VHH binders against UPF0159 protein Ta1429. Designs and how they scored, part 6

Target 1, 206 residues: UPF0159 protein Ta1429, of Thermoplasma acidophilum (q9hib2r271to476)
Amino acid sequence: EKVRLIKYSNEREEMQKVLALLMYPFAEDASGIISRIKAMELSEASAILERIRDLRKNRRMKVGRPFEAVNYVFEVTTNYGAFRDLQRHRFLSIVRKPLTVSYGFDVPPIIAKMPDLSEEYAEAMKDAERVYRIIKERYGAWIAQYAVPFAYRYPVVFTTNLAEATYFIELRSTPQAHFDLRDIAIRMYNEIKSVHPSLAGIIKFV
Key: E = the ipSAE of ESMFold2; O = the ipSAE of OpenDDE; V2 = 0.75 times the mean of E and O plus 0.25 times the DockQ between their complexes.

## First folded at step 1 (VHH)

Design d7 (framework vhh_rezetamig_d1)
Fold by ESMFold2-Fast, scan of step 1:
Structure d7 (fold): chain B 206 residues (1-206), chain A 121 residues (1-121)
Amino acid sequence: as target 1 above (206 residues)
Amino acid sequence: QLQLQESGPGLVKPSETLSLTCTVSGGSISSYEYYWGWIRQPPGKGLEWIGHIYYSGDTYYNPSLENRVTISVDTSKNQFSLKLSSVTAADTAVYYCARVPYSSGEYFDLRGQGTLVTVSS
């Protein structure tokens, strides 16, 4: 799977946590805040989040640090270039699998639009796979991994939080964004929305 | 122009495997520009993405379904197929095959007419 959401917490508990952090700077008594938030109906909590959404006029206005408390673990299978860009967004990689040819490769969009070049590109990848399989059969997968071109996809497990995810999704979901990152951003948005529909509402510019 | 057509049994017994095939006509499935996928719509609900495949055989599945789903491609027949194992009444839906643009991010730009699959004894 290109993007898998493999760990997340209960939405109501995450919403209560965010609301507690939002209220804390304006309150005298932390225990009083916690009691009030625990008693709050989900619809009331969602209304507060919608008001925060409405206050953000553009992508440059960040959602705020309380949303860093909502954490997600994703597995993303992507090419080396896209992986480098994910790391620039401060997604902490926990683990990745060894390089193999088992996850396919990506053809750059400009090459994919040109039939002659896309066929030559695919043939070059097939040649690399042939070399990989010969090395793997003789010397094992550990040595063979060094024959895998950068076009091949790598499964990577990384963590992010709702604030980082919002920034990434809003920046990278535009038509002008690098295709691989746009695809990942949209898939990540849909994964978050499927498990946290209320919290996903803070992701406004998708 | 390019068309997608679903085929397969419209009735599947609980615990069995649902098998559907999509035939691509008017164009080649061996295209760098597209993935080929399956989506479904249960009665009274929205569209749910099942998964898609690149003509190389590389697959991407909905995490909620991935333990039960297999998508395969046969470039020589210009077809791709869905197998969904251990079906229950919750799998009753209209199933669509779809073309997913590599560079668009639109999930699909073309789909078949859809085929109703009912899970009952």
Scores: ipSAE 0.000, ipTM 0.099, lowest interface PAE 19.1, mean pLDDT 79

Design d8 (framework vhh_rezetamig_d1)
Fold by ESMFold2-Fast, scan of step 1:
Structure d8 (fold): chain B 206 residues (1-206), chain A 124 residues (1-124)
Amino acid sequence: as target 1 above (206 residues)
Amino acid sequence: QLQLQESGPGLVKPSETLSLTCTVSGGSVSSGSYYWGWIRQPPGKGLEWIGHIYTSGSTYYNPSLENRVTISVDTSKNQFSLKLSSVTAADTAVYYCARDFSEYGLTYYGMDVRGQGTLVTVSS
């Protein structure tokens, strides 16, 4: 699977946490808020999130910091070029391994539309695999990784929060976005929506 | 009537720090329970929330800008300020200072009070 959500928390508890943080600046004390939020019906909590969704007029209007408290751990397998772009979105990489040829490679769309060029591209990738194998046998995987072209897929586990996920998904799910990132953004949205359907509603411009 | 006015250099060079000040008149930055913040609008794009400070001094920043942004208050001058470090051409925008009674008023919809905006161009 290209994108997998591997860690998340109970939706009701995450909703209660977000609502408590949203209400905190306007309350006399935190304990009173916590007690009231715990007693709140799911329908009332969902209505508040729906109101917040409706108040966002466009994707440049960010969700607030309380939504940073909802955390997700994802595993993504994509080419190294796309992975570098994911790093720009402030995703915390938890674990990584040396670049490798074991997960295949992606052919850029412009090249994929030209059969002759596509075949030459694939041949160049296979040549790089041959060099990789020689270096790995003689010097090990950490040295061999420098022979791996950016087109080869790279698995990584990273963490993000709902506010950053909303920003990334809304920015990168548009038809004009880079093809690799658009696919990742849409898959991340679907994963979040499958486990947190109410909270996923805050991701409005997808 | 409460009024907010931005001030600061209109031109900033790449890699430098963008510094803006918001002067508050007709009210006080230290009274009441309000969020004082900054938003920007790049040419041809929508509004982007940068960050804000609560009257207690607690600061809240856009996650995508957090490591570059500092917002501070000078109660003696009735002002609050923005510093945005390591600027690039992508930071070219009209910058607004604003106040709202609600944190998400600054992030999701219109502000209670907003300055008229100041254009900052990042160029060599």
Scores: ipSAE 0.000, ipTM 0.093, lowest interface PAE 16.0, mean pLDDT 81

Design d9 (framework vhh_rezetamig_d1)
Fold by ESMFold2-Fast, scan of step 1:
Structure d9 (fold): chain B 206 residues (1-206), chain A 122 residues (1-122)
Amino acid sequence: as target 1 above (206 residues)
Amino acid sequence: QLQLQESGPGLVKPSETLSLTCTVSGGSISSSDYYWGWIRQPPGKGLEWIGHIYYSGETYYNPSLENRVTISVDTSKNQFSLKLSSVTAADTAVYYCATLYDYSWGEPFDYRGQGTLVTVSS
């Protein structure tokens, strides 16, 4: 499984946006908020975000709606099962390629731990690739995609926001979570952290 | 909304023909938006595509099964069916009926039945 962050905005601008939305209900006027936010040092903004993260005592206490305003576009290359579960977390798929055998496949962890079963699984995948090629030659790639086993990976471009990403990462980064989703969650966290180190701080339960 | 439900015998003798029916509710099988198909999962293996049919009657079968498989549509009953001839123990599997998009954005199938176990045994 592979996660790639392909679109994001400048961190300072995103922080200013979140802070303005957080302050808005308590302000007398919008111009005062704008002036204060523009004058704020990055370290001061980060301290405010840290206080907000500290107010969350557990995963059930969701981040506030202002964090829905921070948007990310990810490319996720994963198997069909993991893809279906991402949809449950309100990740909106925008574009994908036809299912294919070109991106490899995932061996379920229980099977990967057993050499004989792992070999049999790989042999079954080779058989599926042979069938895929026959169907592709006879009926074309769009019909051949239906012969691709769910173990095979395919790339999908998703959009999400920081609040949804936080909920997904905190839920799916636990040791008890399905391994495919845990790997995606950790990679997504690392991608966000690499470009938005201050905003990534609100992802508390990883 | 759209629901699919498999029905048929849970036990089939070797060399006989397996017959399964899928009942579509909440939508019409005559829709040009979907292919209607069958997928199975043998014990200890992954999902295997069997075949699908378009409302026009055009069929597409897995080459490994094509000489034993027939899929048909009954628009009057809002159903489609699978016939798999000359079955062996290797055909023991959970069988699913499913919708398949012809342009397939993001999903190999959109709706699937709950699955029905078919055991091939004397």
Scores: ipSAE 0.000, ipTM 0.213, lowest interface PAE 18.4, mean pLDDT 80

Design e1 (framework vhh_4orz_3)
Fold by ESMFold2-Fast, scan of step 1:
Structure e1 (fold): chain B 206 residues (1-206), chain A 118 residues (1-118)
Amino acid sequence: as target 1 above (206 residues)
Amino acid sequence: EVQLVESGGGLVQAGGSLRLFCAASGFTFSSYAMAWLRQAPGKRREWVALITSGGSTDYADSVKDRFTISRDNAKNTVSLQMNSLKPEDTAIYFCAADYLEGSWYDYWGQGTQVTVSS
């Protein structure tokens, strides 16, 4: 719903790729590196990743470039305000649609706790939907998007890599982060961990 | 069903030679790359040699020019000729099969002991 992992690769293959890139600066040439890595026990490979995790004392210490080689495709559906903050990170949008009223809207938490204001907010949204539909019928979806309030949810598909995901998740999972971005960061972490439990260990500060 | 069975290990004096064999069954042998790996007491597993399905070979630096890997697809066997053996070559030697590049080895043998005395 809110965050969906669409595409990822086999974890063992991604681990071998990361380990090969980690070993590359210390090899005379690249030949045989994969064969050397394949000789490792899985537990040995995991121990190397745990050592790297342990060497990071805080989230300001970046993960190394080898982790940029592990790629993910995500679909995120969130309100436009949160989306504006999300797009400041180094994620490349693959597929983008005009803003729409079809995915519902979010009521800010402070308003949601006040029944009268919540009802008034919902009425304002309903009024905006009416205006949106009139504009869409006359001028099409791309012009109608300008009538969509920032509260409405916007789906976007983007790519990231494990190093960028680590940076985003560790930065935005803190209690001080905007609620919507924190929720997205935690969901992205859980999606990565579900498919890549060993590699997800590099995301230390969540 | 799938089996890799090593043979040819034993005790040999430094400077001597041994030939290891690995007999494979239960899979399409000619489609797999075959490798030899070893583990010495108290040390991590070490890759020794590889022969691809196409016949290309590669060797660890420690055994280059001393060891030769070969395969016989008609007999479903892979062999490792070990020359100029050193005490540091003492290890359990494992045969392994690899179908998918970028993945772990698919099948492993039980291993055969090689002991090189001074």
Scores: ipSAE 0.000, ipTM 0.296, lowest interface PAE 13.7, mean pLDDT 83

Design e10 (framework vhh_4orz_3)
Fold by ESMFold2-Fast, scan of step 1:
Parts: C-alpha cells; sequence; structure tokens
Structure e10 (fold): chain B 206 residues (1-206), chain A 120 residues (1-120)
C-alpha cells in the first residue's frame, strides 16, 4: 500500500498550539498562556513533550486531548479488506473513489504462503477484472464497483489528528496486526516523523 | 532478478537439531518480511515461521518454542534454528519473501527448498 501525507501544518506552530492547550486548565485566562508561549524556548518546549512521552508506561495510557489539535491529511492506497478495518477507527474522515481494478490487488497473507493457492487466487482476480470491464462499459464505474473483489486496492483520503494517529500506529504496528495494517501504520509514522520530528516523539510504542 | 537459495537440511534423529539458511538477492531485503514454509509428502504447504522487516517474529503453533527464526540484513540471510525435532517435522523447507505493498500484484518469491528428514 502507498501512503502519502497530503496536508500538514508548520511544526513550530503546532507545538505552540499543543503547549497552549496543555497549559490552559492551569491558567487564569488565555493572555497568561500567550505570554508563557512567547517566552518559551524551543528546548523548554521539547523537554515538556519528552516528559509527557516518558510518563506513558504503555499504549493504554493515551496521549492527552491537546494532541487532537494537530491535524494530518493522508492518502492511503490499500485493498478493501484492510480498508474495512481502517474504517473501524471512528476518528478518520474518509473520502474515496468508486472501487476499481486499476491499482492492483493484494493476496491475503494465509493464501500468499501457499504458492498453488496464490496462483489460483491471481487467476480468479483476472476473471473478476473481465467482468468489471464489461459492467463498466455498459453501466458505468459506480455500478461496476460492485464487481470488484475485496482484494483490489483503491486510494482513500483520510483526515486524522496526532492523538488518534498515535493510537492507530501503536495498535497496528505490533506483530499481531495484519500485515497490510502494520505496513500502513509504519508508513504513516515515517511520514509524520519526516515533517514533525519533535511531535512524532510522542508516538512511543512503534 | 529475485533469487532465494535454501541450505542446511539433512537427516537427523528425533530430539536433534538443525539450522536452515536462506540467502536472498535481487531485492531490498531489509524492507521485506521473510518466511519459512514446509511441505511434507502428500500434504499441502504450510507456514512455519515469519520474521517481519522490523525483526518481530511469529510461529505456527506446531513449532512454537522449538524453532527460532532470525535474519541478518547485512548478509541478506534468514535462518531457522530447529530444536527438539520430531518425525512430524519431516518435510521440504522453503524460504519466501513477501511483498504486500508497492506492487501491482502480490508475488511470492520461492526457493527450491531443502529436505529435512527426522527419524524416529
Amino acid sequence: as target 1 above (206 residues)
Amino acid sequence: EVQLVESGGGLVQAGGSLRLFCAASGFTFSEYGMAWLRQAPGKRREWVALIYSGGDTDYADSVKDRFTISRDNAKNTVSLQMNSLKPEDTAIYFCTAEWLYGSDYHYQYWGQGTQVTVSS
């Protein structure tokens, strides 16, 4: 599966926003927070984030709600089976195109480990592609999508926040996770880390 | 081109040990999960052990606690240490590389296998 980070904000501004929200419950008013943030050195900000990371002993101890303010838009290209599981994470806003055969397909891991069944599976997919083309020509893509097997990949645009991304990545990067979801989780982590290296540190159990 | 070459098989008595090796070439080894599968006479091929690109491992219930899979990314090799062997472990053992992302189709890369025979 292809994972692309489509939209994100400047890391320094996102850090300031998170810190302001972390301090809000302890301030008399918002003006006190603004003054504190303006006076804060980046080293102090990083130390606070590192302390928060260190206080989490396991993935069941969630990151705080202030991290929900850091937002990301991803495009993920994966098979429908994996996508059904991604949709169970209610925090994701999902926009997709009609299911299609244009992006290839994935062979389920149990079948992939059996060469004879893997080859038979691929032949069944080719047969489904022929049916898809006939229906698409006659009735269009939105009707033809119902002929697309769950193994076929398609692109989906997701929105998420840093707290929910942390939960997803830590849950789905474990050895017990399905291969497709584990790959997606690791790639999402790497994308976040590439643009927000300091904030990515909050994702502890990868 | 992708190539997988298994070695280390042989004859061993029940309770003995063997170590299998798989040398891989033709792909970016460190980015792929590597697995060992086996096929006994008259039976279907079954999965034995898997090591993910990050180093985590999974085992079939029948070999758990007896077999250990490991990898050496610097040498592009994966190994299977087999202890407390049973006659039921007699099979041809295959090394495979799994490519689940970044491909239009999922292709399995299979070696020719190495024979393991356990006498009772």
Scores: ipSAE 0.000, ipTM 0.104, lowest interface PAE 19.0, mean pLDDT 77

Design e11 (framework vhh_4orz_3)
Fold by ESMFold2-Fast, scan of step 1:
Structure e11 (fold): chain B 206 residues (1-206), chain A 122 residues (1-122)
Amino acid sequence: as target 1 above (206 residues)
Amino acid sequence: EVQLVESGGGLVQAGGSLRLFCAASGRTFSTYTMAWLRQAPGKRREWVALITSGGYTDYADSVKDRFTISRDNAKNTVSLQMNSLKPEDTAIYFCAADIYTGSEYWLPEDYWGQGTQVTVSS
């Protein structure tokens, strides 16, 4: 699987948390806010989120800090080149394994359309796998990773909050974005939407 | 942005010598395993030499006895002394750091340099 959502919290509780943080500067005390938010119907909460969505005129207008309180843990399996771009987004708690040949490799689209180049590419990958296995047997996976071509996929686990996820998805889902990152961004959006359909509404420019 | 920067490449006659340098990030450099890799035209990238944080070194069979890897932790550099160069050594040479041997995993930086060209004429 290219993108997996590993950890998330109950949507109603996350919505209550966001709304409480949004209201906190304007209320007498935290206890009063919590009571009001808990009594709020889902339809009322959704209407407030829609209002906030409408206030954003373009993707450069960031979602507010309260949305940083909603957290997701993703596992993304992608080639090293795409991973370099992914890690530039400053996701927290990035954990990855050594580069490996176990998850296959990606053939760039232009090469995939040229049979002779595609065959040469696959043969080069096969040769690299042989070298990788020799080094891994002698020195272990951490040293063997230096023989792995950038085309090979490997899994990365990272944590993101809803505000950072919104920024990443809106930036990387555009037609101008690198193909691999656009695909990842759209898949992340669909994963968030599947578990948090109301909160996913804040991701406006997909 | 922090980046690994290779230098020292150039054109040399067969039998000659070159010394390559890699200037690395100052962040926990002494704990990294450092490696040199090369990619010849039309070939895949191959490992050439490595040096661990503890000073252990190893070399690919094709360069053994001709190349020597060393590190200077005070200057955050790793170097590759290349002797008895052959036309087959013509390639772009890259340095790489094992980003997992350090204590920091917060924001893994790019650990591949842009490379330095070595051309050995006959």
Scores: ipSAE 0.000, ipTM 0.110, lowest interface PAE 20.8, mean pLDDT 76

Design e12 (framework vhh_4orz_3)
Fold by ESMFold2-Fast, scan of step 1:
Structure e12 (fold): chain B 206 residues (1-206), chain A 120 residues (1-120)
Amino acid sequence: as target 1 above (206 residues)
Amino acid sequence: EVQLVESGGGLVQAGGSLRLFCAASGFTFSYYAMAWLRQAPGKRREWVALIGSGGDTDYADSVKDRFTISRDNAKNTVSLQMNSLKPEDTAIYFCARGDFYEVTSYFDIWGQGTQVTVSS
C-alpha cells in the first residue's frame, strides 16, 4: 500500500479526550471533566463535533488545539522528490530508512506520457539498481543509498495529529495542489475515515 | 488475485465508435490511477489515456478529442469511449494500473489486452 495508517487509538477514547479538552474552558475545575464526559450522551458528543464543523467557513479557519491530541502514525512509500515536499510541512515529524531500490520507482509526468522515453527511463533505473547492489554488497546499505536515483520509492514513517492532518489534507487535496502530494493527502483522509469515521468529519474541505 | 480484464474490442469501420471496459479485482481500485495503452503490429506500446485516482484525465495527442476515459469506483471498472476511429487506431488495447501518482504513475499491473481493428 502507498499510505498505511500504522498506529491510532480507539475512536471512542479519542472522542472523549477531545471533548474533555473542549469542555475545559467551561468547567469549574479539572476534577469535574471526567464525570461530565461519562454522563454525556452520544447525541450530545456528535452535536459538539458537528457544531465545530459548521463553524469552519473555509480551510484557513483551524479546527482548534483540542484536535492536536488525536495522534496518527503513517507509513508513506514515496519517491525522494515527494518526500522533500512532505518535509516542507513543518507540522510533520518524519523518520525514514536508507534510500533503497526495493519499492520500485515513479516516472516523471512528461516522461510517463511518452512510452519510448518511459521505457528508456525504466532501463536507466534498472542500470542504477545494478550499481546499487554492487555498492550494497561491498559497503552496506547506508553507503549504497547514495547510488539510489530520486525516482525510487522508499518508506517514510511520520507522525501527525488530527489538526495537522486536517490542514495537510485540506491544503493538498485541492485541484490546485501538486499532483504527487494530492494522492497522498486523499489516501491519508481515507485511512483516517476508515478507523475514525466520526472524527474524520472534522476534515471538511476534502 | 490481482487482475485486470479487458473487453469491448472488435472490428469497426473508419468513423465508427467502440467502448472498451476493464474490470479490476484484487486491490483497492479507487486508490489507483488507471490507464489505457495500445500496441499496433510492429510498433512499441504507446500510452493513450490516463485517469487518476481523483478523476483527473489526460490523453495522447493522437486521440485527443476522440477518446474519453472514465471510471466507476463502485463497479471497479475503467472505460475508454473511442469515437471517430481511424485505421491508425488498429491495435491491441491494454488496461494498466498506475502506481503512486495519478496520471504520471509507472504501470505495474497489466491486462491481457483486447483487439481493436478499424477497417478503411
Scores: ipSAE 0.000, ipTM 0.109, lowest interface PAE 17.2, mean pLDDT 77

Design e13 (framework vhh_4orz_3; at its last look DockQ between E and O 0.02; V2 from the best seeds 0.00; counts 0 for: pae E 16.6 > 2, grease 31.9 > 24.2, SAP .844 > .668, placed apart)
Fold by OpenDDE, look of step 2:
Structure e13 (fold): chain B 206 residues (1-206), chain A 124 residues (1-124)
Amino acid sequence: as target 1 above (206 residues)
Amino acid sequence: EVQLVESGGGLVQAGGSLRLFCAASGFTLDYYAMAWLRQAPGKRREWVALISSGGLTDYADSVKDRFTISRDNAKNTVSLQMNSLKPEDTAIYFCAREYGSDTYPLWSGYFDYWGQGTQVTVSS
């Protein structure tokens, strides 16, 4: 999978954390809030989140710090070129392995639209693969990274929180966003929504 | 064995519609971006539409807003709805799988498997 959500917590518990943090400024103490939140019905909790969602009129209105309490671990497979763009986003705490030719490659869009040229491109990539393997054999995987073209796919793992994920997804899911990042953003959204359907509601502008 | 089988082609009048189908076998469609390409007589094979494993779509400018690519992972099929057909749409239409599993995002561009194609003829 291009985007895989590897680690997440139970939505109910995460909602409780978020709600507790949202309510804290208006409560007497934290302990009291937690008790009240724990006693809250799921429907009520969801309703509160919906209200928060509805308060956001545009993507410039960032979600608050309470949503930073929800954390995710993703595995994302992009080509190295796309990864270089992705890594510029601060929401990523990236853990990665050395570059390799093991995961296949992408053809640039302009070339991809021309099947004959895409085949030629593929042959070139295969040549690069051969070079990589030669270098790897002689000098190891770390040095062999230099032979890996940007087009080769590069799985990485990163952590993010819901607030930052929201920002990224809303920013990069737009038609104006770069195609590669848009794909990642939408997939990330869907992954979050699949496990946290209520919390995902805060990601309003997708 | 990986196989792609196109169907749905035929003769249609200008302005008409056709729906092409591609039945995939020998692999799970879920992890692959799929594409439709076409080749007109005397012309190079050209890209028409792509759909990622996640369902994102892209189209050639010549077919944008007229054609719609879709996929049904449960049935392991890809479809191309062609509306407002023009004589210049006359071609053999091919279903193709992008190279590698789980291509990213829509433009892997290298297709490792192709169908035999289905003829689409649009008369004036």
Scores: ipSAE 0.000, ipTM 0.210, lowest interface PAE 12.1, mean pLDDT 89
Fold by ESMFold2, look of step 2:
Structure e13 (fold): chain B 206 residues (1-206), chain A 124 residues (1-124)
Amino acid sequence: as target 1 above (206 residues)
Amino acid sequence: EVQLVESGGGLVQAGGSLRLFCAASGFTLDYYAMAWLRQAPGKRREWVALISSGGLTDYADSVKDRFTISRDNAKNTVSLQMNSLKPEDTAIYFCAREYGSDTYPLWSGYFDYWGQGTQVTVSS
């Protein structure tokens, strides 16, 4: 899987946290608001989130700080070039492995259109694999990773929150975005929507 | 939001010079290769010049020795000095950020952000 959502919490509980943070500054009675939120049906909470979504007129209008309370852990497998772009975003707790030849490699589209060059490219990747395995046997995986061409795929695990995920997804899902990051952004959105359909509604500009 | 804004285009007589600027915002220029491309009326878009994050430059044969790409990371700008301009240099010039090229020697041709472009017209 290119994108896996590997950790998330119960949506009702996450929505309750967000709504409490959104509503508390305007409440006359904190215990009353907290009690109402705990008793709230999912459909009512979803309706409130839809109104918040409506207030966002464009993707420059960031979601509010209360949405930082919803946390996710993702695993993303992509080439190292795309990984460098991912790491420029404010993701937290990035856990990485040494570069390796185990996940295959990507062929750039312009090379893929040229059969003879595609075969030369693949042979170059296989040669790098041979060198990688020799170095790994003698000097270990950390040193061997320097023999891995960046076309090879690279899994990474990172933690993010709904506010930051919304920013990333809305930035990179546009038609102008690079194919690799656009694809990752759309897959992240679909993963969130699958487990948190109501909260995913805040991600408006997909 | 990532944004690239070109400026400095205009009408120039053949043999003249012009300097284009690209102002980048929403990201740090330091980590990216940057390019200038151009598109003449009725022609395909072609790359003109590229500068890596480390300052290595490359140029299309048609502009080599006449154009110079530069970067100023402190001001988050890229520029293109165009000398000895010819009518065939007439085009819309675009600043672009190249995806992935900084860590791999093959220039990929994949650009993830573009400016709106600035018109350069060279009169006979």
Scores: ipSAE 0.000, ipTM 0.089, lowest interface PAE 16.6, mean pLDDT 80
Fold by ESMFold2-Fast, scan of step 1:
Structure e13 (fold): chain B 206 residues (1-206), chain A 124 residues (1-124)
Amino acid sequence: as target 1 above (206 residues)
Amino acid sequence: EVQLVESGGGLVQAGGSLRLFCAASGFTLDYYAMAWLRQAPGKRREWVALISSGGLTDYADSVKDRFTISRDNAKNTVSLQMNSLKPEDTAIYFCAREYGSDTYPLWSGYFDYWGQGTQVTVSS
């Protein structure tokens, strides 16, 4: 899949953790916070998160450091250029496979809108695949990866947290964002929402 | 095996509307981004509209807000609703499948299969 959520924690536990961190600066006793959080109903916790969501009037208002405690591991299958752009948004790459030609390639958007030039681009990619296969036969996949053009996709595993994901999704889901990043942002939002519907509510500007 | 067949083209007066259909066979539509492209007389082919496997759409500036691309995965079809047609929209319209699959879809890019096209003529 283009975007797959690999690892996440129980939503109720994550909500309790965020709420405890939000309360911590204002409390005299950490054990008191823990008792209060444990007694909290899921609906009550969701209502508090919804009020926090409603206080954010625009994307410039950050969700706050406590939301950095909610962590996600994603596998994203994308080209090297998009991968590098994700890293600029503080998605930490944990592990990847060698670069490969097995997952297809992406034509740059300006070229993609010119069908004849796009076909020439695809032929150049096919030529690079031939070189890749020759090197792979002699030296193996790890050496052959150096012949793979940046246009080719490969799966990479990233970690992020809810605060960083919110920033990325809200910035890149706008209609004016680059199409490739907008697609990734919306898929990530849908993945988070599917497992953490209450926490996903903090992602307001999608 | 893979086939794309367009229909719905014809002659209309400026300001009119047409709806184009693309019937896909030999593959599961769910896994592919699909596009409409056109070739006007004496011009190169140009991209018009794109719909990703997930339903995200993109349009050429010349047709934005006038054309709408949609997909029906259950019927294995892609449609292009064309409103407020102009003489400049006169062209052969092609349905195309973007290279790859939903597992590894393209954002935009190379098209690996094309239909034979359907003629759209807009009179002044």
Scores: ipSAE 0.012, ipTM 0.451, lowest interface PAE 8.3, mean pLDDT 82
ESMFold2 (binder alone), look of step 2: mean pLDDT 81; pTM 0.827

Design e2 (framework vhh_4orz_3)
Fold by ESMFold2-Fast, scan of step 1:
Structure e2 (fold): chain B 206 residues (1-206), chain A 120 residues (1-120)
Amino acid sequence: as target 1 above (206 residues)
Amino acid sequence: EVQLVESGGGLVQAGGSLRLFCAASGSIFSIYAMAWLRQAPGKRREWVALITSGGDTDYADSVKDRFTISRDNAKNTVSLQMNSLKPEDTAIYFCAAEGYYDFWSGYDYWGQGTQVTVSS
């Protein structure tokens, strides 16, 4: 399971954009907002975001539309089952490839705790790889993908925004969430926090 | 590569229940996310419920707590249990599956739909 943040913008510029959008409905003109935002120090902007964070009392209270303006491009390499769950969070899929055996596979945690069963599972996966390669040689990758067990990892590139990422991370980081999605959610949170530590603060329930 | 056939629709009075079935053929059912969508007269098609290949479910707010989606991979079926039906639930209900060919992450395969009519 691999999560990579491929593309993001400068945090200060993204913070200024969010704050401008937050203030826009309450201003008489846009030029006054732009001037105020440009004069704002990073610490002042961070304090405003912290106050907004504090206004969210539970995960059902969504972050505001201005946070949709902060965009991220992720590459996630995970098994197909987890990928299907991920697809339902309104991420825009930019690029995907046929399922393949080239990125390895995931062993379910209960099976991984049982060494003999884990070894049998790995052998079954290796047999599936043999079938995959035979079909691929004969009929190509698009047909061969149907022989790939859903345990195999598969890379996908998608775009999300900070509001949708907050929704996904808060929903899927809970102990009740499927283990693969929980791991992806936590990794996405850590990637966002590593580049945008102030903006990541809006992701409150993780 | 997947053919979907819906059944179970019909006429029912408000407060009643119906169970819709979707039978899949021609491909490996268990790897697909399966969804139910509906289209009411004069309205756009709207999403109702989803079940992923891993079994996670999601519902539109309008049907949450009233509808339940489930799947049976051994029988290649997905079903939608609809309880406490309202006249506003009147629509043609479509089963949809997402295969591997959808570049934009939409639904690749659709059934022809089954009519659900809820009388007042």
Scores: ipSAE 0.000, ipTM 0.098, lowest interface PAE 18.0, mean pLDDT 78

